Miniprotein binders against p81326. Designs and how they scored, part 88

Target 1, 226 residues: p81326
Amino acid sequence: MLHFGGFIMEINHISKILEKEREEYIRNKVEEYLKQGFSKDDAVNKANQSWRTYIGHRIQDVIYNLLKKFLKDSGLKVTTDKALNNRNLPEELDKVKRLIAINYGEYLFLPDADVIVYKVENNDIKIIAIISVKNSFRERRFETTYWKLKLKESPVTSHIKVFLATPDKDNEISYKCPNGKPKKMRIILEYELDGIYFLKEDFEETEKAKHFGKIVEDIIEISKKL
Below, E stands for the ipSAE of ESMFold2; O stands for the ipSAE of OpenDDE; V2 stands for 0.75 times the mean of E and O plus 0.25 times the DockQ between their complexes.

## First folded at step 9 (miniprotein)

Design aK68R (at its last look DockQ between E and O 0.82; V2 from the best seeds 0.00; counts 0 for: pae E 2.1 > 1.5)
Fold by ESMFold2, look of step 9:
Structure aK68R (fold): chain B 226 residues (1-226), chain A 83 residues (1-83)
Amino acid sequence: as target 1 above (226 residues)
Amino acid sequence: SEEEKKIEELLKKAEELLYEAEELAKKGDYEEAIKELEEAVKLLEEALKIAKELGNEELIKLVEFLLRLVKYLIEEIKKKLEE
């Protein structure tokens, strides 16, 4: 009986922990934009936009580092789509890249995945899961669903699990029927994806919608079936 | 490396203290829970020192976040103690 991750179970506080940086960050950014010649109103708007980008990247980094740490002892490796787009890839990562590429006729593209989990057995690479980290659903609401559908089109990628990880601070997908009205985005995401993992406490749990702390156990279980 | 294994041991010990603190907090023993979490901070600070000596940027980022997480939990328990 192995216990997975008290720290990973407490990641639900990540938005609250990182939000404490907001006030200082915004103040510093406003000063930067004012020095660049922007008006006060423009500087404030740009600073708020910059914060949204910054906080999203911080959440992605935390998730990547935690998954890398907690999956290591199970023989599972973790990389990112950004790492796969670098020049002069090691042979292992080049194979990972080729195993997840999507064919668009004359072009090959990688799915937008913040984290990719794979294993190596007898010099063979098996892609287990792709995890998209979304801080907000304001743009490209169904991008993760699109990539799941594209991966299903080929027998070489159809086994790959596609997960969404999100704090969902604004409750855009936390409940199926808030106030008795179906939430299209939550319903479609849960239907099409292999799982949604929330980095917060307050959401509607289902077989596919879980606390993020469960993702390590789920990935390990899936890897044993491959 | 041996240093990376020591960091892993420190993280496991800190995590055990986190579990103990959560049990204490469930019983309303907030002062005792804070003491356990403060010990976890000391272990994480030691782990951070080793990670910085290694120059392992990924471990540094991980341990820095874990430190902020435990300190956040201490703050939240202190708020409950004042209620």
Scores: ipSAE 0.508, ipTM 0.800, lowest interface PAE 2.1, mean pLDDT 87
Fold by OpenDDE base, look of step 9:
Structure aK68R (fold): chain B 226 residues (1-226), chain A 83 residues (1-83)
Amino acid sequence: as target 1 above (226 residues)
Amino acid sequence: SEEEKKIEELLKKAEELLYEAEELAKKGDYEEAIKELEEAVKLLEEALKIAKELGNEELIKLVEFLLRLVKYLIEEIKKKLEE
């Protein structure tokens, strides 16, 4: 049994837990935007948009912290693209940044990488996995697949596993073919990515679509092969 | 650090209690499950205290989330108990 596996398994409640804060958050933000001179309708819309961003970041933070903690004993390290977006990086993180960079000819750009898992062996860094955390798929639905494909194009980055972690609160990708109709997004994401990890119980499980509770084990296993 | 080790120990114990509580709840022993989770809350609160003393923002956030999780589970089990 994975250390802290119980907490990981119960993470399906993350959306519900965080949604408890929504009403208060929205109220406060609406008031703030009203004070800024926005109309009531605009204030509500802006508040809702702010909430989506806020809740997304909260989920990312939770997942990051959990993975960092649960992978620590395995000797694996965790960082974020945000942490890499610094002018003065420690040598280790600078190497990590370079090892996930995508070549666009004259320029190197980083993929969206909410969580980056890597190991350090004999002062060499190996990138193991990038985890994209998505609360909803309203925007940039296939951005993660784009990055996976781009990473695959280089022998430097082709080994990097790209995972999607999501509560999929709106059931956008929970099932492949509900009512006999294929869900394009689920099918494409599952095909292109190395795995989808659901922070919920109600989903169609496949070889690549698993409960988030399996992600730590999967990452550790991948790490052993790198 | 010694303090970080203590946090890890507390988290481990809290997790064990979480598993026990889950098993109890599956068996319908909701009252006992709640007791286990309440003990887990105590452990996590201690961990949070230490994390705050260390100023470790990542650990603070982690433990705060875990606390919310456990408290949520208590609430959910209490609802089941009332049914």
Scores: ipSAE 0.276, ipTM 0.673, lowest interface PAE 1.8, mean pLDDT 89
ESMFold2 (binder alone), look of step 9: mean pLDDT 87; pTM 0.842

Design aK71E (at its last look DockQ between E and O 0.88; V2 from the best seeds 0.00; counts 0 for: pae E 2.0 > 1.5)
Fold by OpenDDE base, look of step 9:
Structure aK71E (fold): chain B 226 residues (1-226), chain A 83 residues (1-83)
Amino acid sequence: as target 1 above (226 residues)
Amino acid sequence: SEEEKKIEELLKKAEELLYEAEELAKKGDYEEAIKELEEAVKLLEEALKIAKELGNEELIKLVEFLLKLVEYLIEEIKKKLEE
């Protein structure tokens, strides 16, 4: 049944919608790589890799834009790690950058933060949540958990919620124990993170594993407690 | 800006139509659901036009995705009508 619970609820179709572009994208990229002198097999492989990166960014952009829109009325602001990767930042974003930085002694590094949600109150910035967007878990499977753990180590960042948003197209983390076999990745991600939000309907729902449609409400609720 | 407010208004109306279309589809009124979604497309197209005029890339990307989403939904409903 098509559940039309608004634009956020219909996000379930994001993978299918974007996949319609795949054939043309791959064809164009293959042609490009062939012109660069790659073999047919290499060109196809590179095109597929390029597509994975491309589609990942597309999903991130969609999620960012949706969150930005739906959180606007609540007075919450949204940015990205990319926006923070500038030498000259506005004061507000410079503060945001500093408030999510992880201490490695002589160095400060930013966590992977596809989406950063924060509020400004009385000229003070409070970081509310970081959302990592993953289309697939082929690479960097536990990177988000690493960052969550690192953020917990500092009283400056320990309050920051870390969420994972994913369509989980390959059903890598949709269920905890399919066929009686525990899926380590699902269990670990759910344990370590503050929440997993699925851009799909077919998943095992738990207290921490929810449909993406709930993320806005959850973030707003968290923001009220900060 | 006034233009941004207009975009927001259009998006809100489009979302309302999406909701109505859902309710219609649940009742089996697929043809009417498609009509509502087609109206939503019109609103989103207008929003896209304004976003382009503003040069707001984020809004452009958002509205473009929403258009694709609604168009996809129309296609899915049409498939149900053919079944």
Scores: ipSAE 0.576, ipTM 0.833, lowest interface PAE 1.0, mean pLDDT 92
Fold by ESMFold2, look of step 9:
Structure aK71E (fold): chain B 226 residues (1-226), chain A 83 residues (1-83)
Amino acid sequence: as target 1 above (226 residues)
Amino acid sequence: SEEEKKIEELLKKAEELLYEAEELAKKGDYEEAIKELEEAVKLLEEALKIAKELGNEELIKLVEFLLKLVEYLIEEIKKKLEE
């Protein structure tokens, strides 16, 4: 049965929707690289790398824009790590940046956060959640869990929920025990993070592993407790 | 602004059409569900036009994706209709 409803629930089709562009994108990029003097083999490899970067940014932008739209009615605001690294940072965003930064003595780093959800109450800012968007787990498999652990170490940041959003196209973390074998990556990510939100239909649901469409009500519920 | 309020109204109505199309598809009324989704496309195209006139990059990106999403749904229902 087709399950469709409001826009936030239909984002689970994002990989299928965007993959329709792949063939044309790669063909056009191969032509560009051939004009630059690359061999056919090199042009194809470069085009495939370009696609991976392109599709990753597209998925991240979609998530940001949908969350911003659907959390607005609940008085929740949304920003990105890219916006927080802007040279001319508005005062509100500067406060958001300071509230999520982790101190390493002489150095200060932002956690792995693609999207940050916060609220403003009584002229004060409270960080609700950060969402890390991962298209694949080829590299930096557990970086998100590292940042969750660092945020838990301080009473100032320990309340911040850390979520992972992923289409998980290659089924790297979709099931806990595929073919009867424990999948360490799924088990550890689910254990350490506050939630995993899948941008697809085919995965093993648990209390922490849910369809992405549930993220809005989860964030709203959390914000009411702060 | 008045233009931003218009975009919000168009998006709300388009979303209502998605809910209506879902109910029609559950009943097996696929052709009528497609008609509702095609109406949603028209509303989203109007919203995109206004977003472009405003130069609002975030709204443009949002509405462009919503158009692709509704077109995807139409294609999926058409597959069901042909079975």
Scores: ipSAE 0.530, ipTM 0.812, lowest interface PAE 2.0, mean pLDDT 87
ESMFold2 (binder alone), look of step 9: mean pLDDT 86; pTM 0.828

Design aK79E (at its last look DockQ between E and O 0.89; V2 from the best seeds 0.00; counts 0 for: pae E 2.2 > 1.5)
Fold by OpenDDE base, look of step 9:
Structure aK79E (fold): chain B 226 residues (1-226), chain A 83 residues (1-83)
Amino acid sequence: as target 1 above (226 residues)
Amino acid sequence: SEEEKKIEELLKKAEELLYEAEELAKKGDYEEAIKELEEAVKLLEEALKIAKELGNEELIKLVEFLLKLVKYLIEEIKEELEE
C-alpha cells in the first residue's frame, strides 16, 4: 500500500483551506478594479469572477503536484495542457501533445487536459489518463464528457481514460437522486467518464464515483494494462 | 538531486506523522495528535526551505499546500478541543 494515503485523504479540506484566502483576495481585487475606474458593484462582481478562476487554478495546481509526486515512484509522468501550449516542445512532450490531439479534419485540437498522465517505455509514449479538474460546474458542465466522447472516436486515443476530479462544493454531482430527483449532471458524467473523484467525503460512492484518494492506485492499475 | 531526495524524505516522514496523528485523533488523543502534526509542520518547513533554495516552483507549491493543510488540521483539532 503506497503510504501516500495521508495527504491525499486529507485533501477534503482543500476548498476550506483555499477559501481562507478569499476575503483578502476579493478586497485586493476590488481595490484594483476601483482604481481602474469600475463601479463598486462592477468591481465586486469582477473580483468574484476573478476569484473563481483563481481558486480553480489553485486546485488544479495542487492536484497536478500531488499526482506528479505520487506517480513518480511508479515511473509515470505527469504534464498539463498548459505545458503543451508551446511552440518549441521537447520531443517527449511533442509526442504527448500529438497523442492526445483530436482530429477535426483539417485541424487537430487538444482536449481540455488539466492533468495528463503518461508513461515512457522503450522510447514509446503511452497516454494513460486525462484528469479534468473542476471546482464548480457553473460553466462548461459537459465539456469533459464531450472530450471523452471525441477521444473515443479515434483508435489512437480511445484507450485514454478520462477522469473528473472535483470538490463539488455546491453538491451539484455528489448524489445521483437526492430527494428522489435524478441529478442529470451526475448521471451523465458518471456514465460517460471513466471515473469521478471527489475531494470530499460527503458524496454517493459508486464503482465510478470514488474519493480522490483512490485515483493514484487506479491510474497505476490502468497503466499496467496498457 | 540530493536535495530533491531530501525533500522526498521529509515529505514521507511528514506523511507518516500525519497518519499517526489521525490514528491518535481517532482514539481521542487530540493533544498528542497535535504534537505529531506540529512536528510534521517542522519537516514541511524544512522541505519548503530546500525547495525554495532549488527554485523548484512545483515543489514549492506542493509543500506550501501541504503546510497549509497540516496547519488547518491542527486548527480543526484545537477547535474540537475547545468545544
Scores: ipSAE 0.523, ipTM 0.806, lowest interface PAE 1.0, mean pLDDT 91
Fold by ESMFold2, look of step 9:
Structure aK79E (fold): chain B 226 residues (1-226), chain A 83 residues (1-83)
Amino acid sequence: as target 1 above (226 residues)
Amino acid sequence: SEEEKKIEELLKKAEELLYEAEELAKKGDYEEAIKELEEAVKLLEEALKIAKELGNEELIKLVEFLLKLVKYLIEEIKEELEE
């Protein structure tokens, strides 16, 4: 009944919208690197690498702000792994951090969990979902599935839904069997994760692979079952 | 706060204009759809001004992106008109 409207549905255009920033960003970065004494070739390479990092963080920021906005009225809170790594955490976020951390004997690590959705009931915190945002699958292709498997191993974290959000601009996981051959990355990600949410129009939709605009109602429905 | 309630009202009105523009575009009324989206831009610009006065970085980032989104939609519809 409570649907947060067309803005969340139009996010599928995020890559096209943000790509308009690329030319100016690259130009400014090349100029900055040249002032630092890098050669032209090195400055261009560094600027392109800088853009990949920048655009990934921009997409994460947009997703975070939209989810925070659209989940607020359902009593759901949103944070990031970046916020959890800050020094001097508020008590609430310190609890969130402890509830997501994975124990490796003497060591404790946070999963790759760009965005975390949780709720607070009577000072108790329940983690609902973790959303990994991947702009590209050139590196860390299956890291999200590894973290899902690790979260499943502990009673504290086994209920946590793990989602992947991606524009998948290069169609690395958009289709299960392109040209009649199974795409290993898409098949494994869809099998292991609780959902894949595409930030674009053209992809093969399934019960687990759907438009990003559906994520708000999916998260709300999951939270009602906890 | 009162300012936050005003931002919420402006965002809701801008979103209503987005739905109306979508219906107009479905009917082929592209010029009228653009006019409604341009009004949504004005509402979002007002929301951005208030968010900046509040110093709320997260609201600023949200509204700035929504502005880019609506302007993108305007450009998309204008390209349809040229065909």
Scores: ipSAE 0.497, ipTM 0.798, lowest interface PAE 2.2, mean pLDDT 87
ESMFold2 (binder alone), look of step 9: mean pLDDT 85; pTM 0.812

Design aL11I (at its last look DockQ between E and O 0.66; V2 from the best seeds 0.00; counts 0 for: pae E 1.52 > 1.5)
Fold by ESMFold2, look of step 9:
Structure aL11I (fold): chain B 226 residues (1-226), chain A 83 residues (1-83)
Amino acid sequence: as target 1 above (226 residues)
Amino acid sequence: SEEEKKIEELIKKAEELLYEAEELAKKGDYEEAIKELEEAVKLLEEALKIAKELGNEELIKLVEFLLKLVKYLIEEIKKKLEE
């Protein structure tokens, strides 16, 4: 297989590299909120909340662009849930959307599928993996496992690998038994998902918990089996 | 397109310089590693200029991040020079 050193070996640092933008972002947002009439304390709180949303989307966008580049030579394509929610979809993306949608009686919804990897063979589309990008586990901590379980319910979608990518800055899932006590969140996420990929160096590695730089090789290997 | 192929060529050359910088850094040749990475920055800046001329937002975002990554590596190696 082609060697993917260089840039791919350094993508574990995506969150750390982008975090350097935080100070200027917060300063600009505080100015914006002060202009709107908020107190200094409220402006700071709102700016920090805005940053958490912004950095999550920023990391997702970088992951999308890097995977699109690194998977291209293996014949793999990449899209996002945001692209699939556009009103005017090309036929290829409309097929991708239909292949991951989940039926809830009268309603049809997409799973939380931040980044989607698929391939096209003879005008047939096969979904390889979806990647959920989570910057924090403060809210909706098990939503990714819910979507994995829903995808497992149908033979049409049960093959789709569901990965979690995270910087996990607060060490919420970095270790199974920190201080000798089982960490429920890490254990459940690792058990239910097909893989957890960390955007940092310091975490407990397992067969499913890996450095983010490994994800390209893993996706390529999975695609060869489909 | 021809412009997109040029961008890919520039990115590939920049990546080769990263490999060379890694080998230099392993030998302790930090200043030479930085010089290789500074050349990679120049190649990526050229790629960014072409991507902006094309108006290709995805290529712009990709190259902008690759620039940040290489500049991050330069910063990290400069820290090792202080040791």
Scores: ipSAE 0.624, ipTM 0.851, lowest interface PAE 1.5, mean pLDDT 88
Fold by OpenDDE base, look of step 9:
Structure aL11I (fold): chain B 226 residues (1-226), chain A 83 residues (1-83)
Amino acid sequence: as target 1 above (226 residues)
Amino acid sequence: SEEEKKIEELIKKAEELLYEAEELAKKGDYEEAIKELEEAVKLLEEALKIAKELGNEELIKLVEFLLKLVKYLIEEIKKKLEE
């Protein structure tokens, strides 16, 4: 049943929608790599890798734009780590950057933050949440949890909620114990993170594992407590 | 800007039509649901036009995705009608 609940609810189809572009994308990339002198097999492999990166960025962009749109009315602002990766930042974004920075002694580094939600009150910036967007968990499976743990270590950042948003197309974390076997990744991610939001319908729902459609409300609620 | 507000309004209206279409589809009124979604497509196309005129890449990307989404839903409903 098409669960219709507005644009956010229909996000379940994002993978299918974007995958329609795959064939053409792969074909074009294969041709490009062949022209560069790669073998057919290498060209195909590289094209597939390129697609994974491409589709990941596309999903991130969609989620960013949706959150930006739907949080706007609540007075909440949204940015990205990419936007913060500039030498000359507006004062507001410079403050945001500093407020999410993790201390490594002599160095400050930013966590992976595909989406950063913050509010501005009386010229003070409060970071509300960081959303990591993952299309697949083939690489950097626990990177988000690492950043969450690091953020907890500082009183400056300990309040920041860290969420994971994923279509989980390969069902890597959709269920905790499929066939009686615990999926370590799901269990660990759910334990360490503040929430997992699925861009799909077929998943095991828990207090922390929810449909992406709930993320806006959850963020707004958190923002009111900060 | 006024143009951005117009885009937002169009998106909002499209979302309302989406909701109506969903309710219609739940009732089995697939043909009417498709009509509502087609109207939503028109609104989003207008929004996309404005976004392009503004050169706002974020809004362009957003509206393009929404447009793809609505079109996908139309296709899915059409498949149900053929079943």
Scores: ipSAE 0.644, ipTM 0.859, lowest interface PAE 0.8, mean pLDDT 92
ESMFold2 (binder alone), look of step 9: mean pLDDT 87; pTM 0.848

Design aL11M (at its last look DockQ between E and O 0.84; V2 from the best seeds 0.00; counts 0 for: pae E 1.8 > 1.5)
Fold by OpenDDE base, look of step 9:
Structure aL11M (fold): chain B 226 residues (1-226), chain A 83 residues (1-83)
Amino acid sequence: as target 1 above (226 residues)
Amino acid sequence: SEEEKKIEELMKKAEELLYEAEELAKKGDYEEAIKELEEAVKLLEEALKIAKELGNEELIKLVEFLLKLVKYLIEEIKKKLEE
C-alpha cells in the first residue's frame, strides 16, 4: 500500500496556510491600485479579485507539484494546459495536446485542464485523467462538467477521466442535502464527473466524492486499465 | 540529477517524520511530535536550498509549500499544548 500519507493527508490545511498571506497581499495590492489612480473602494475590490485569482493559482500549483511527485514512481507524467499553450512544443507534449483537444468542427479547442496525467508506453501516449482545481465556485461552476461531457462525445477522448479537486472553503459542494435541501451543484458535479476530491475533512463522502489523499491511488488504478 | 535525487530523499525523510509526528500527536505526545516536525523542517530547508541552487522552480514551490505546511502543523500542536 503506497501510503501516500503525510503530506497529502495534511493538504486539508492548504486554505488556512495560504490565507495567512492574504492580509499582506491585499495591503500591497491596494497600495498598488491606489497609485494607479483607483478609488479606495475600487482598489479594495480589485485587490480582493486579484487575491482570488492568486490563491487559485497557488492551489493549482501545489496540487500539480504534489501529483507530479507522487505519480513519478508509477511512471506517470503530469503536465498542465499552460504548458501546452506554446507554439513550439516537444513532440510528447504536442501529442498530449492533440489527444485532449475537443472538436468544434473547423476548430479544435483544449478543455480547461489544470493538471493532465498521462503515460507513455512504446512511444504511444495515453491520457489518463484531467484534474480541474477549483478554490471556489463563484465563477464557472459547471465548466468542468461541460468539458467532461464534451470529452465524452469523441472516442478519442471518451476514456479520459475528469476529476475535480477543491478545498471547498465555502462549503458549496461538501454535502448533497444539507438541512434536507439538495445542493444542485454537488449533485450535478458528482453525477457528471468521474470524481470529486476534497482538500478537507468535513464533507459527505461517497463513491465519487473522496478525500484528495485517494486521488493518486485512483489515478494509478485507472492507468493500469488503460 | 544527483541533486534532484537528494531533494527527493530529503522530502521522503521529512514525510516519514511527519507521519511519526502525527502518530505521536494522536497519542498525546505533542512535545515529541514537535521535535519530529522541527527535524522535518530542517530537512526541507536543505531540500529548498538545493532546489534553489538548481533553479528548479517547481521543486522550489513544492518544498516551500511543504515547509509552510510543517510549520503550520507545529503551530497547531503548540496551541494544543497551551490548552
Scores: ipSAE 0.639, ipTM 0.858, lowest interface PAE 0.8, mean pLDDT 92
Fold by ESMFold2, look of step 9:
Structure aL11M (fold): chain B 226 residues (1-226), chain A 83 residues (1-83)
Amino acid sequence: as target 1 above (226 residues)
Amino acid sequence: SEEEKKIEELMKKAEELLYEAEELAKKGDYEEAIKELEEAVKLLEEALKIAKELGNEELIKLVEFLLKLVKYLIEEIKKKLEE
């Protein structure tokens, strides 16, 4: 089976590929809003907001579908936090949900995870990793590190790897010391997380900061040790 | 299902053409690389048609993205051919 060549090596371009859809999307949305009676300025603002929501979900869906395909032959399964929040949860997914839940006294909450990778071995479920997909870091800059910390606090979840996947188009975390000045956000994220996977080519690569195409190999290797 | 196995086979063949095209492009054989990628597009278009007939939304989304990926590569190689 081919894991790290062909399609998987090219998914580093996911954000660039999907960004090509922007011009047509915006044009169509502006026309739609103008037909609804919005002013030109309002239609443009609404179209841009619509695009930001659309592209964020689009990237998450692509990552989910690609990981599901590429991890299948290694016996690894993939789900999402949206699937885990369904009311009629199949038994397998109910177990996944309970195995990643964080205890806050009287309350149990799921960590914010866009994609969850797990395996089923001898009828037992082992959570391998969660992947947070972030398009920008203007808000909730360290949310992913918070969840890593919480998962480390319990022996039942401390093994779970926490990864960040990002296009980082604005270069908010692409380099550790741009212009000789430490970038706090990149340094803290890299220190605390198990990996940062970039959906682009231009970033400072380290042992933890890698091209997204490497995530499949890394997850498979981790799963063999669990 | 048999249809899902056919989609998987088509995607595998398309991926092998992607490898061949990448090797051709590295050697400067850009027109040949484009021909291989255009064949991959045809295979993925067939896979997409089957996925739509099945109504399998996950396969539809996967194949649609793979089509965009291959078309992106064709555009990049065409840029190099014009240089």
Scores: ipSAE 0.545, ipTM 0.813, lowest interface PAE 1.8, mean pLDDT 87
ESMFold2 (binder alone), look of step 9: mean pLDDT 87; pTM 0.847

